# VH-VL binders against Laminin subunit gamma-3 (Lamc3): the designs that were tried, part 10

Target 1, 177 residues: Laminin subunit gamma-3 (Lamc3), of Mus musculus (Mouse) (q9r0b6r508to684)
Amino acid sequence: HIRSDFRHGAGGWQIRSMGVSKRPLQWSQSGLLLGLRGGEELSAPKKFLGDQRLSYGQPVILTLQVPPGGSPPPIQLRLEGAGLALSLRPSSLPSPQDTRQPRRVQLQFLLQETSEEAESPLPTFHFQRLLSNLTALSIWTSGQGPGHSGQVLLCEVQLTSAWPQRELAPPASWVET
Short names: E, the ipSAE of ESMFold2; O, the ipSAE of OpenDDE; V2, 0.75 times the mean of E and O plus 0.25 times the DockQ between their complexes.

## First folded at step 4 (VH-VL)

Design q21 (from p05 with heavy chain Y108W; framework fv_ponezumab; at its last look DockQ between E and O 0.05; V2 from the best seeds 0.00; counts 0 for: pae O 11.5 > 2, placed apart)
Fold by OpenDDE, look of step 5:
Structure q21 (fold): chain C 177 residues (1-177), chain A 123 residues (1-123), chain B 112 residues (1-112)
Amino acid sequence: as target 1 above (177 residues)
Amino acid sequence: QVQLVQSGAEVKKPGASVKVSCKASGYTFTDYYIHWVRQAPGQGLEWMGRINPNSGGTKYAPRLQDRVTMTRDTSTSTVYMELSSLRSEDTAVYYCAREDYDILTGYWGMDVWGQGTTVTVSS
Amino acid sequence: DVVMTQSPLSLPVTLGQPASISCKSSQSLVYSDGNTYLNWFQQRPGQSPRRLIYEVSNRDSGVPDRFSGSGSGTDFTLKISRVEAEDVGVYYCMQGTHWPYTFGQGTRLEIK
C-alpha cells in the first residue's frame, strides 16, 4: 500500500483552487484542511504515481475528519495516465449524523473502469493503460458546505495494492504501452 | 429539465399522520440532497430537514426530530416526508427542494423547488 | 438556533427606484474555511420560493443583474438597483452554515 498520513507534513501534496477564492494548502498534524468554498484540486505526490496496475479493482481510501453533525463534502478522485483521464465518485455517499462528536469517515474509490460511480467510464483495456502509467492522481472537492461549522480534514490517503509494488507482475498481453 | 413534483393537498385531523411525496426528474437522483421546508399561512419559511437519497441518511430540525421521518425510493426517484402527531400548527405548505453543488465553482444551495403541498390540520 | 433578522419587514417602493434589504445573523456565518453560506430567496405571490443569490453574492442563472448581494460575517444586504413590477413578493435570507438551517422573517416588497 501507498499511504499519506500527514503526520509529518503535507507530504508533497499540492493544492489548486478552482473557484474565486484562492488559498494555500493548510496542513496540521491532524491533516490537510479541505476548503468548502469553490472547487479545489489536491494533487498526490509522485509516490502514488507510475505503474499502479496492481491497484486495479482495489480501493483508494480517503480518511476524513468531520465536525460534529457534519458530513464530508462531495469528492471525486481523478486519475490521469497514458493520455487518458477518468473521474471516480465514492462507492457511497456518507449519511449525515446527528452527533456532537467529531468523527472520522472513510470514503472508498474503487479503481475500476465500469463503476456506476465513474464519471467517464473507460473500457477495461484503456483503464489498464491508464494505471500502467499513472501520471496524476488528484482529489477534487466541491465548495459545498452542508451546514456544519467545524473543519473538515483529510487525515489519510491510501492506495491499496494487491501486491508489493516492488514485485510488479508483467503487464497483461492486452495492455498497450 | 430538472424538476421536483410533489403529491397533492392533504386534509388531516389532529393526531393523525401525513406523508408527502417528492418525485425528482431530470438529474441523477442519488447525487443531491433533498430538503423539506414548510410555510404556515401568512408566515415565513421553516427548515424541516434533509435526506441523502443515496444512503437514506437524514438530518432533522430539532423541533421536529421526534415527529418527522424522511425516506426515499431510489427506484422511483421519490423522497417522502412523514409528519406524525399532527397539530393545527402543522397547517402549512410543504416544499421539497434540491441541494445543488458544483465541484469547480463551489455552487451551493437549494436551487430547485417543488410546487408545494398544502397540508391542513383541522378538527 | 441562529436567528436571522431582516429589516425592513415591509418595503414599499416606487417603480424604478432602488431597494435594499438587510439581513443580520445572531452568529457569524463564516465557515471554518472562510466560506459563508448565506442565500437569498424570492417568493412571488402564489409561487414556490426561488433562489436569487447563493453564498452572499452569486446570482443564480436567469436572475437579472439589478439584483445583487453583499456582506460578510453577520451583516448581509440584498439590493435591487431598479425595482420592477415583477419584483413584488417576499424575500428571505437563509443561512446554511449552522444546524439547523434558518430563515429570516421575510421582507415584503410592494409597489407604492
Scores: ipSAE 0.005, ipTM 0.557, lowest interface PAE 11.5, mean pLDDT 85
Fold by ESMFold2-Fast, scan of step 4:
Structure q21 (fold): chain C 177 residues (1-177), chain A 123 residues (1-123), chain B 112 residues (1-112)
Amino acid sequence: as target 1 above (177 residues)
Amino acid sequence: QVQLVQSGAEVKKPGASVKVSCKASGYTFTDYYIHWVRQAPGQGLEWMGRINPNSGGTKYAPRLQDRVTMTRDTSTSTVYMELSSLRSEDTAVYYCAREDYDILTGYWGMDVWGQGTTVTVSS
Amino acid sequence: DVVMTQSPLSLPVTLGQPASISCKSSQSLVYSDGNTYLNWFQQRPGQSPRRLIYEVSNRDSGVPDRFSGSGSGTDFTLKISRVEAEDVGVYYCMQGTHWPYTFGQGTRLEIK
C-alpha cells in the first residue's frame, strides 16, 4: 500500500488553485487542515502517481478527524492520466454520531470507472489507460456542508493495491549462443 | 457574524408545555452542538441538555429527562427546546448556546449565547 | 454530577483594585485528550452570559488583558488586575470535562 500519515509534516501534499496562487498548508501532528476553498484541490505527491493498475477496483482510503458535532465534508477524489480525468465520490458516508471527542472516520473511494454522479464517466478500457499512467490524484470538496468552516483534519491517505508488497526485479543476466 | 436569536417571552399555566426556538446564523449550523441553559430569578446557571444539529441526537440533564425534548430543523437552522408539565420552579430565563470546537487545539466550550427567553409559570 | 464551588459569593471591590475569584471542582477537570475544560463567564445585569476565559487561561477575543485565568486539576482562579465600573456582574466558572456540564454558583462583583 502507498500511504501518507502526516505525522512528520505535509509529506509533499500541496494545495493547488487553478494554477495561479497556492497557499501554505496548516499542519499539526494529527494531520493536515483541509479548509479547501472554491477552486482549491489538495494534490498528492509523486509516490501516488504512475502505473496504478494494481489498484483497479481497490479503494483509496482517507482517514479524517471531524469535530464532535460534525461530519466529513462532501469530498471528491479527482484522477488524471493519459489525457483523461474522472472525479469519484465516496462509496458510502459514515453515519453522524454524537461524540464528546473529535472522531476519526474513513472515506473509501473505489477506483472504478462507474460511479454514481461521476463528472465524466469513462469506458472501462479508457479508465484502465488512465490508471496506467496516473499524473494527478487530488482531493477536493464542493465547499458545502459540515467541515466547510475548515474544521476537518486529513490524518491519512492510503492507496490500496491488489498486492500488499512489490517484488524486486531479478538481476539482469546475459548469455550468448 | 455568528448569532443565536431566540423566540419571545412566554407566560404559561402550571401543567402546560412551552417550546422555545433558537435560530442560528453566520456559521455552519450542523457543525456545532447547541446547549440549553436556564436561570431562575436571582439564581445561577443550570445546564438542561444539548442537541447535535447534524444527527438530531440529544443528551439531557437527568433531573429534566422526563420533561425536556430538544429538536432541530436544518432547513431553517433552528433548534427547539420544549419543556412539559411546567411547575412554578420552571420560571426562568432560558438560553441557547453554541459549543465551539477548534480541531487544531481540541478545545470546545460555549462561546456564543442567545439573548434569552423569559418563561413565567403562574397560576 | 461534578460540583463546582466558587468563593467568595459576594465580592465588593474598590475601583482600580484587583479582584480574585476561586473555583474548585469535586473531580479533576483534565480530560483524556490532555485539555482542561474549565471556562469563566461574565454576566452583566440584564445580559446573557459572555465567555471570558476558555481552557483555564485563554482569553476570548475582545476580552481585556486585565482578566486572567490560572489553575490546574481541581483548583482554578480568575483574576482582574484592576477592576473597572463595567466589570459589575456575576462571574461563573463552568466545567465541560464531565457530563452533565456544571456551573459554579456564581460570584457577584460589585463596586464599593
Scores: ipSAE 0.392, ipTM 0.709, lowest interface PAE 2.2, mean pLDDT 85
Fold by ESMFold2, look of step 5:
Structure q21 (fold): chain C 177 residues (1-177), chain A 123 residues (1-123), chain B 112 residues (1-112)
Amino acid sequence: as target 1 above (177 residues)
Amino acid sequence: QVQLVQSGAEVKKPGASVKVSCKASGYTFTDYYIHWVRQAPGQGLEWMGRINPNSGGTKYAPRLQDRVTMTRDTSTSTVYMELSSLRSEDTAVYYCAREDYDILTGYWGMDVWGQGTTVTVSS
Amino acid sequence: DVVMTQSPLSLPVTLGQPASISCKSSQSLVYSDGNTYLNWFQQRPGQSPRRLIYEVSNRDSGVPDRFSGSGSGTDFTLKISRVEAEDVGVYYCMQGTHWPYTFGQGTRLEIK
């Protein structure tokens, strides 16, 4: 698995900005503040990019901290790769809850055609081609709600791998007798 | 400046109900929980419950759950606490308090209190 | 309900000397997010409560640095390094980790 947990900083995540100015990313020991303005996306560092075909059919998992009485805003996971681009919606949504204290919520984005937005139709096989050379992985949200109750932290991002990746290949070749 | 202003003192008979108001000003009313806490004469503080002014959702102390109702009116930035089936032991000062929360720091707690409303229950 | 036990309940202190108030909970106050939701309040005579300390040890803005909080798990302490005349009042601990929220009985601080 490939993770960012933000305990020691923004982990290489950056705001992708259109136009005027970059602004600094706000973070805490608990995560990154999701307060994106129009035209901005939260872009993943290089460790999430490149050949990620092992994650096909697996989820990207976002762990969020939601304030008391709040709910996460609409969130999209946006992918670019191999000259293709698409947006994914969460494959499942938690029920809204009114809690006594802040709570952690997980959103899953299945890296499969079934999670693709209908408004952006792509040719057959596009998902696996896109993952063969992923050049951007970004989080977009409709923005923060008013005041403290609308603030949401991104606590962890995990890109799931489908099977083990060996660093070594220590064969014990059999000798025929 | 942030203020919570409560309604005036009440005198009630046992078995009656009382409804205390708490009007918020100086901040965005729907962004902060409001708690109710009471204090009997010469005694300590007792948490009664809280309300989310945005959703109207409530949590009540189990000891009072059958008798307390908290509501709000977002157009007037006011919360209400109603306590029914009053007993002499409900004689107390009733406070409203704002819960502040900062997601970046984890700050939490009742930072602003109303002036208190004295409710006297006597035969 | 989580029981919050303060000691002492009455605390006469000589002006300028330190004071210490204990608060013990019947259950751990560490919440699932790793935070400990223990607050300290001061109530001066005839006034509403005022928060002094949040999350065990953090002073609110405007609270003098002679006030400090410490502790962990179930055992917490409020200290005043040098008691001043304006510190007279009742001090409460409160837990917000478990539903319902509960207060200690209060500690009445007086100048000898």
Scores: ipSAE 0.054, ipTM 0.586, lowest interface PAE 6.2, mean pLDDT 80
ESMFold2 (binder alone), look of step 5: mean pLDDT 91; pTM 0.921

Design q22 (from p05 with heavy chain D100S; framework fv_ponezumab)
Fold by ESMFold2-Fast, scan of step 4:
Structure q22 (fold): chain C 177 residues (1-177), chain A 123 residues (1-123), chain B 112 residues (1-112)
Amino acid sequence: as target 1 above (177 residues)
Amino acid sequence: QVQLVQSGAEVKKPGASVKVSCKASGYTFTDYYIHWVRQAPGQGLEWMGRINPNSGGTKYAPRLQDRVTMTRDTSTSTVYMELSSLRSEDTAVYYCARESYDILTGYYGMDVWGQGTTVTVSS
Amino acid sequence: DVVMTQSPLSLPVTLGQPASISCKSSQSLVYSDGNTYLNWFQQRPGQSPRRLIYEVSNRDSGVPDRFSGSGSGTDFTLKISRVEAEDVGVYYCMQGTHWPYTFGQGTRLEIK
């Protein structure tokens, strides 16, 4: 699968907005601060883009660290490709919990046509076209929830594939005969 | 400016109940735990419990769990601490305190305190 | 409950001299996440407590650098390198590792 674990920095992720200047990310060894302002989105590096058809029906998993009693802000995943765009909501929401310590929680986004009645679904063919050449994969927040913490750490992003990819072993040294 | 403002002093008879309020301003009320800590005259600090203003979930000190109730009203950004079956030993200054969390450093602690509410229990 | 023991309980100090307060816990304060949730608070006469130090050695915003915290496991120290008149008050250590949270009995710093 394709992963960003932010262990050594922002890993090519960037804050972007049509009406706002790009601003620097705040980072720690635990992850990226997900403090997005109105109109801003956190955009994925190239390794998450291109032909992602093998990820159809598979999840994008965000691992977040939330304050002890907090909940993640309402997060959406935005996909763009082949002149199409679609926003996905999490299919798996963590239950609210009261804890003494901060919690790591996961949000799961299935890469498929929206099944929400309130949303405009994409025909399967058009969604497959979108996945055939992803030009953007972005994280953004909406104001639909009952408020937002504004201080949530993005610890990991994983794009799951139906076929696991393995690194090819480097060529072995050969002795000439 | 982040601020916690508490209700005024109370005088109660033994066996009565007291309800102290703590009104938050200058931050998102539902993002931070609120703790209650009391201090008897000339004595040290005693932790009573905490409330999550987002969920309403509470955690109380075991010795007080049968008598203390913490609630919140999100429309007014106010936390309440009610202590029942008052005894003379409950005479104290009662403080509310916000528990902040610094997501980048991974630590939290009580960073902002109310001014205190004096509760006197006398016959 | 975790018992927090401070010493001394009364600390008369001459202005400009150093002061040191010890805090011992009945159990290790290292949490499963590797963090040590030991805090130091200052309470000036007639005022609410003010946090000085969190997680053993980190100074809170606005706290003068003459205050320092150190320690590990069960033994902790708060030091004031040069006592000022405004430092008069009671100092409390507090553990946040174990429920319920508990405070030391307090150390009263007085100017001689």
Scores: ipSAE 0.067, ipTM 0.590, lowest interface PAE 4.1, mean pLDDT 83

Design q23 (from p05 with heavy chain N54Y L104F, light chain H98D; framework fv_ponezumab; at its last look DockQ between E and O 0.03; V2 from the best seeds 0.00; counts 0 for: pae O 13.2 > 2, placed apart)
Fold by OpenDDE, look of step 5:
Structure q23 (fold): chain C 177 residues (1-177), chain A 123 residues (1-123), chain B 112 residues (1-112)
Amino acid sequence: as target 1 above (177 residues)
Amino acid sequence: QVQLVQSGAEVKKPGASVKVSCKASGYTFTDYYIHWVRQAPGQGLEWMGRINPYSGGTKYAPRLQDRVTMTRDTSTSTVYMELSSLRSEDTAVYYCAREDYDIFTGYYGMDVWGQGTTVTVSS
Amino acid sequence: DVVMTQSPLSLPVTLGQPASISCKSSQSLVYSDGNTYLNWFQQRPGQSPRRLIYEVSNRDSGVPDRFSGSGSGTDFTLKISRVEAEDVGVYYCMQGTDWPYTFGQGTRLEIK
């Protein structure tokens, strides 16, 4: 697995803020502060990039800290590689929280071909090409949505990787010949 | 060159089902979503759902989820919309529309529309 | 559902004069990718809808520059700088930010 836990800094993550949400990246030992207004792009450092085909079908897990009564903002994961780009929505939603206490929630993004929640019907083989040369991984948030009365922190980002298989499997049906 | 051609008008009785087709041409069929939108006589537009021509995955409007089924045939570049348990309120012109998408900028929308299919539900 | 409210619903305009249509959403249309998926469609009498504007302000190919879109968050506007006879029809705003996609009621533009 590849992980950023933000215990010792921003770990190479960069922020690009849009519109009225323009702000510098703010880090604490609790995590990266997410904006409450406008849109933001958090770009992953190089350790998340390159050949990430072993992460196919595996989740990218974002751990967020949300304030009492709050909920994670709408978040989209964007991948770029091999001249392609794809945006993914969370494959799971966080469970209801105790409105009286802050809590940590996890959002999972399955690294698989197009789903109904994805912005593009990108074929699987294109997705594989994208993962083979991942040049950008970014977290996009609108800063809009319910439960944003307090600070939301990104506490951890984890890219799950499978072990390499010793034997090559037959070409999948998504392989274009 | 890019176009969507829909099947002809339908007349159905209440309780019946209707299946409308939408044939795509002039582009790679599986690269773009297809939406269905309907318009009752003298009324506005209503989004019905979306289908991924590649995977066959669908997203339906909640109000129609129990009655609408969208499918595709990749070999003929055709999408189908079936609406069951027809009511008089289902009388409308039904449109299919392609959703364009830029893989770099992320914009999308219904940029190409079919000519529409009139479905009349009457006893 | 996101409610899209257009105003006015009827818009009589003199040829050569400007026109303006408002579209308000019940919630912000800014999506998590930072984009605002607000579209404008034109439907001429007896024709299929035609997309004019995507993402608030981008004109589709072939759309005259007399059409322009603007706005942010929950307030959007379609403007026609000089109305022509071919502009007669119904105009719809549509949000594609949240499920289900929803349209405004439509604004009927007619010539006085």
Scores: ipSAE 0.000, ipTM 0.557, lowest interface PAE 13.2, mean pLDDT 86
Fold by ESMFold2, look of step 5:
Structure q23 (fold): chain C 177 residues (1-177), chain A 123 residues (1-123), chain B 112 residues (1-112)
Amino acid sequence: as target 1 above (177 residues)
Amino acid sequence: QVQLVQSGAEVKKPGASVKVSCKASGYTFTDYYIHWVRQAPGQGLEWMGRINPYSGGTKYAPRLQDRVTMTRDTSTSTVYMELSSLRSEDTAVYYCAREDYDIFTGYYGMDVWGQGTTVTVSS
Amino acid sequence: DVVMTQSPLSLPVTLGQPASISCKSSQSLVYSDGNTYLNWFQQRPGQSPRRLIYEVSNRDSGVPDRFSGSGSGTDFTLKISRVEAEDVGVYYCMQGTDWPYTFGQGTRLEIK
């Protein structure tokens, strides 16, 4: 797997903007402060780019630390590659939880085409083509509102590689005689 | 300056209710939990519950759950704590306190306290 | 509920001498994120509590450096390196790891 855990720095992540945003990325050993302004995206370093076809059908996993009683903001994972662009929504969302303490939650973005996850419909062939030459992987959020995104940390980003799934053992009835 | 200013002292009879207010200023009201903690005369501190001013969601100490209600008014940046079916044991100073979470230190706790509201319940 | 036990409950000290207050919890205060949510509060006579120390050892803003916290797991200590007259009051430890929040009984610091 390809990871950024931010315990030793911002890991090459940068704020990318359509405008001329110059604000610095705030980080700590616990993670990056996920508080993007309008028009900003958090762009991944080169290690997440290039040929990532082994991640097809696997998730990109974001590990967030949310403040007590908070929730992660709406987040999209934006991909560009091979002349294509795609925005993904999380394939699963953590349950809302009003807790006494900060908590870690994971958002998963399945690198596989579905009509509900894509910002626009894409054929299967184009998704794998996009992954053959990723030129950008970035995180976008819809807001920086009160109580939900102001103190959320991005603690880890993992690009999961496809591995052979464990083969089933021979059927029990076949071997139990 | 961050401040929590509470309503004035109350004298009540057993069986009545009391509603104490806590007005916040100097910060974004909906970003921080507000807790209520009370202190009976000569006793230590007892946590009563907390409210999320953004959602209105509450959590109460199990011992008080049946009798305490916390609400907020986001337009006035004010939280309220109402304690019903008062008993003489409810005589105490009632504090509101803001819970902060500082992302750079990783802590949270009650960093700003109100001045306290004395509630006296005569049997 | 997590029981927080302080000792001593009454602590007479001589001005300028060190003081130490112990706080013991009935279970570990280490949360699942690895942090320990143990706080110390000071309450001067007639005043609201004030936070002194958060997460075991971190001083709050404006707290003199003569105050320090230490400990881990279930055993915690607040130290005052040299007691001053303004340190008179009641000191509470509090855990914020498990629901509900709970306080120690308090330690009354008084000048001999």
Scores: ipSAE 0.013, ipTM 0.542, lowest interface PAE 8.2, mean pLDDT 79
Fold by ESMFold2-Fast, scan of step 4:
Structure q23 (fold): chain C 177 residues (1-177), chain A 123 residues (1-123), chain B 112 residues (1-112)
Amino acid sequence: as target 1 above (177 residues)
Amino acid sequence: QVQLVQSGAEVKKPGASVKVSCKASGYTFTDYYIHWVRQAPGQGLEWMGRINPYSGGTKYAPRLQDRVTMTRDTSTSTVYMELSSLRSEDTAVYYCAREDYDIFTGYYGMDVWGQGTTVTVSS
Amino acid sequence: DVVMTQSPLSLPVTLGQPASISCKSSQSLVYSDGNTYLNWFQQRPGQSPRRLIYEVSNRDSGVPDRFSGSGSGTDFTLKISRVEAEDVGVYYCMQGTDWPYTFGQGTRLEIK
């Protein structure tokens, strides 16, 4: 799998507006502050880009830390590649819970062109073309976020792939005498 | 600019209920917790509970939980504290106070306080 | 409940001299997130409380630098390096680590 866990920094993620880098990210060892303004998006580093066809039908998983009594704003995942674009929503957003400590939640974005979560679904061939040369993977929000000025930390991003599971199998050894 | 303005003084008889209001202005109402703290004449401060204005979630002091109810109205940026079954020992000045939370640094304690509402319980 | 105990309860001081107030908690105030939620408040006669210090030693904006907080675990101190006439009032420590929040009894600072 391809992961950013933000333990040692922002890991190449950047806030962009209209495709141009804009303002610095706020970071701690707990994660990145996901405080996006209108027109801004949080853009993934190069390790998430390129040929990602092995992620077809697999989820992108965001792990978030929400404040006590809070929930993340509506979050969308935007994919661009081969001149195409697709925006995905998670199947559900967690509700606020009145707890003393912040809590961690996960959002899953299924990478399928026929998903009910897709805003503008693409024909399968076009989606495969998009995944064959992914040029952008971005997180953006359409709302303000609940309470505490929408304070949410992005703790981890995982791009899931089916292929790595087979790498764990020991290779067959052929000996000739 | 940032203010909490409370309702006026109340005189109640034992057994009655009182509902005190606290109207917030100058900031985003749902971004801050509101606490209620009371002070009997010549005595120290006693925490009563708090409300999350975004969720409506509450936490009350155990000694008061059977008698206290906290609510809010987001359209008017107002929190309410209702205390029932009043006794003479409930005579006090009742304060509302704002508390912030930061995801990186935690709780800040109460930084902005209302002017206080005097509640007198007498026969 | 976490019990907060202040000493002294009455603190007469001479103008320009230092003053020190102790606050002791019945339990450690270090929360599970590593933060210590100990606050100090000032209440002048007839006024609402005002926060002076949060998280043991952080001074609020607008609070004079002659006020300082220190301590750890269960033992905390508020110091005023040189007392001024406007400092007359009651000082309270408060813990925000556990529900319910609890205050010390208060220390009445007065000019002698």
Scores: ipSAE 0.435, ipTM 0.760, lowest interface PAE 2.5, mean pLDDT 87
ESMFold2 (binder alone), look of step 5: mean pLDDT 91; pTM 0.921

Design q24 (from p05 with heavy chain Y33W I103L L104W; framework fv_ponezumab)
Fold by ESMFold2-Fast, scan of step 4:
Structure q24 (fold): chain C 177 residues (1-177), chain A 123 residues (1-123), chain B 112 residues (1-112)
Amino acid sequence: as target 1 above (177 residues)
Amino acid sequence: QVQLVQSGAEVKKPGASVKVSCKASGYTFTDYWIHWVRQAPGQGLEWMGRINPNSGGTKYAPRLQDRVTMTRDTSTSTVYMELSSLRSEDTAVYYCAREDYDLWTGYYGMDVWGQGTTVTVSS
Amino acid sequence: DVVMTQSPLSLPVTLGQPASISCKSSQSLVYSDGNTYLNWFQQRPGQSPRRLIYEVSNRDSGVPDRFSGSGSGTDFTLKISRVEAEDVGVYYCMQGTHWPYTFGQGTRLEIK
């Protein structure tokens, strides 16, 4: 697995706007503050990038800490690679919870082509080309951080990799020599 | 040897459902999409849908989407196609077929086909 | 849905003579990646379909050189340079560019 738990800092994550790093992240021992403003994305460090084909069909798991009276914002996971870009929505929504106390929420994003694409959905090979050289993996939200007290914290990001040895053999034309 | 082996012939009454299986062998089951294509007696081929055995994700033909369900069992390398609310017009041979592709060069379509399963819907 | 129209529907041919089948699509089959996802299949009596040609002109492994595919955009052709007895069957074109995937009506090749 590839993981960021933020125990010792922001771990190379950055706030970006228009592709440029703009603001320092706010860190605490509980995690990163998800106070994203319009046009801002939280961008992953290099350990989540590059050749991620073994992660095809596997989840990216975000663990959030939501304060009392708060709600998790709508979150999208944005992927860029090989000149392509795709935004994913959570594969499952969190169950209803008691909002009186702080709580942990997990969001899962399956790294696969979407069924809701237009008439010509992105074929598997386009998506696998994107994963073959992932240049950005970002967290984006339409929810607002400014104006909220006790904002949502990102506590963990985990990228699951498939078992590399015998489950997925790359095509012969793609094998390294 | 790459092979797809389908379940045996079925005879059903109108309104019933049928579940056809397709067992894959000789290759890594989760690396290839499986399509379902049917052929009514004396008629041409009709695409029904496809399933990604790795993710379980499906895409169905619009005319069949409210009646067809495709699933898979990775432990047995088997894909299933279930068609509900059967009508006499559903009488056909049902084929499963593997989608051939190369990561860099594109999709090559269906290179390996099952032997077919005859489904007869009659009163 | 994209309509695939084949002609002729019935093709009687003398052994050793050439045969040609046309396939026309109601929309361009060029995908955004620049590839054209047009396939040709052969179905011999009582058998499952067999892929002959993929991506317009590429012969599948084991398919004899006498089979060739050509075309672009919306107009495609399958040619058999010298028909043999084992070529009897129905030939289908299929598009994989647009959802849902669609087949032509089929062309029945018969020996005279």
Scores: ipSAE 0.000, ipTM 0.468, lowest interface PAE 16.9, mean pLDDT 80

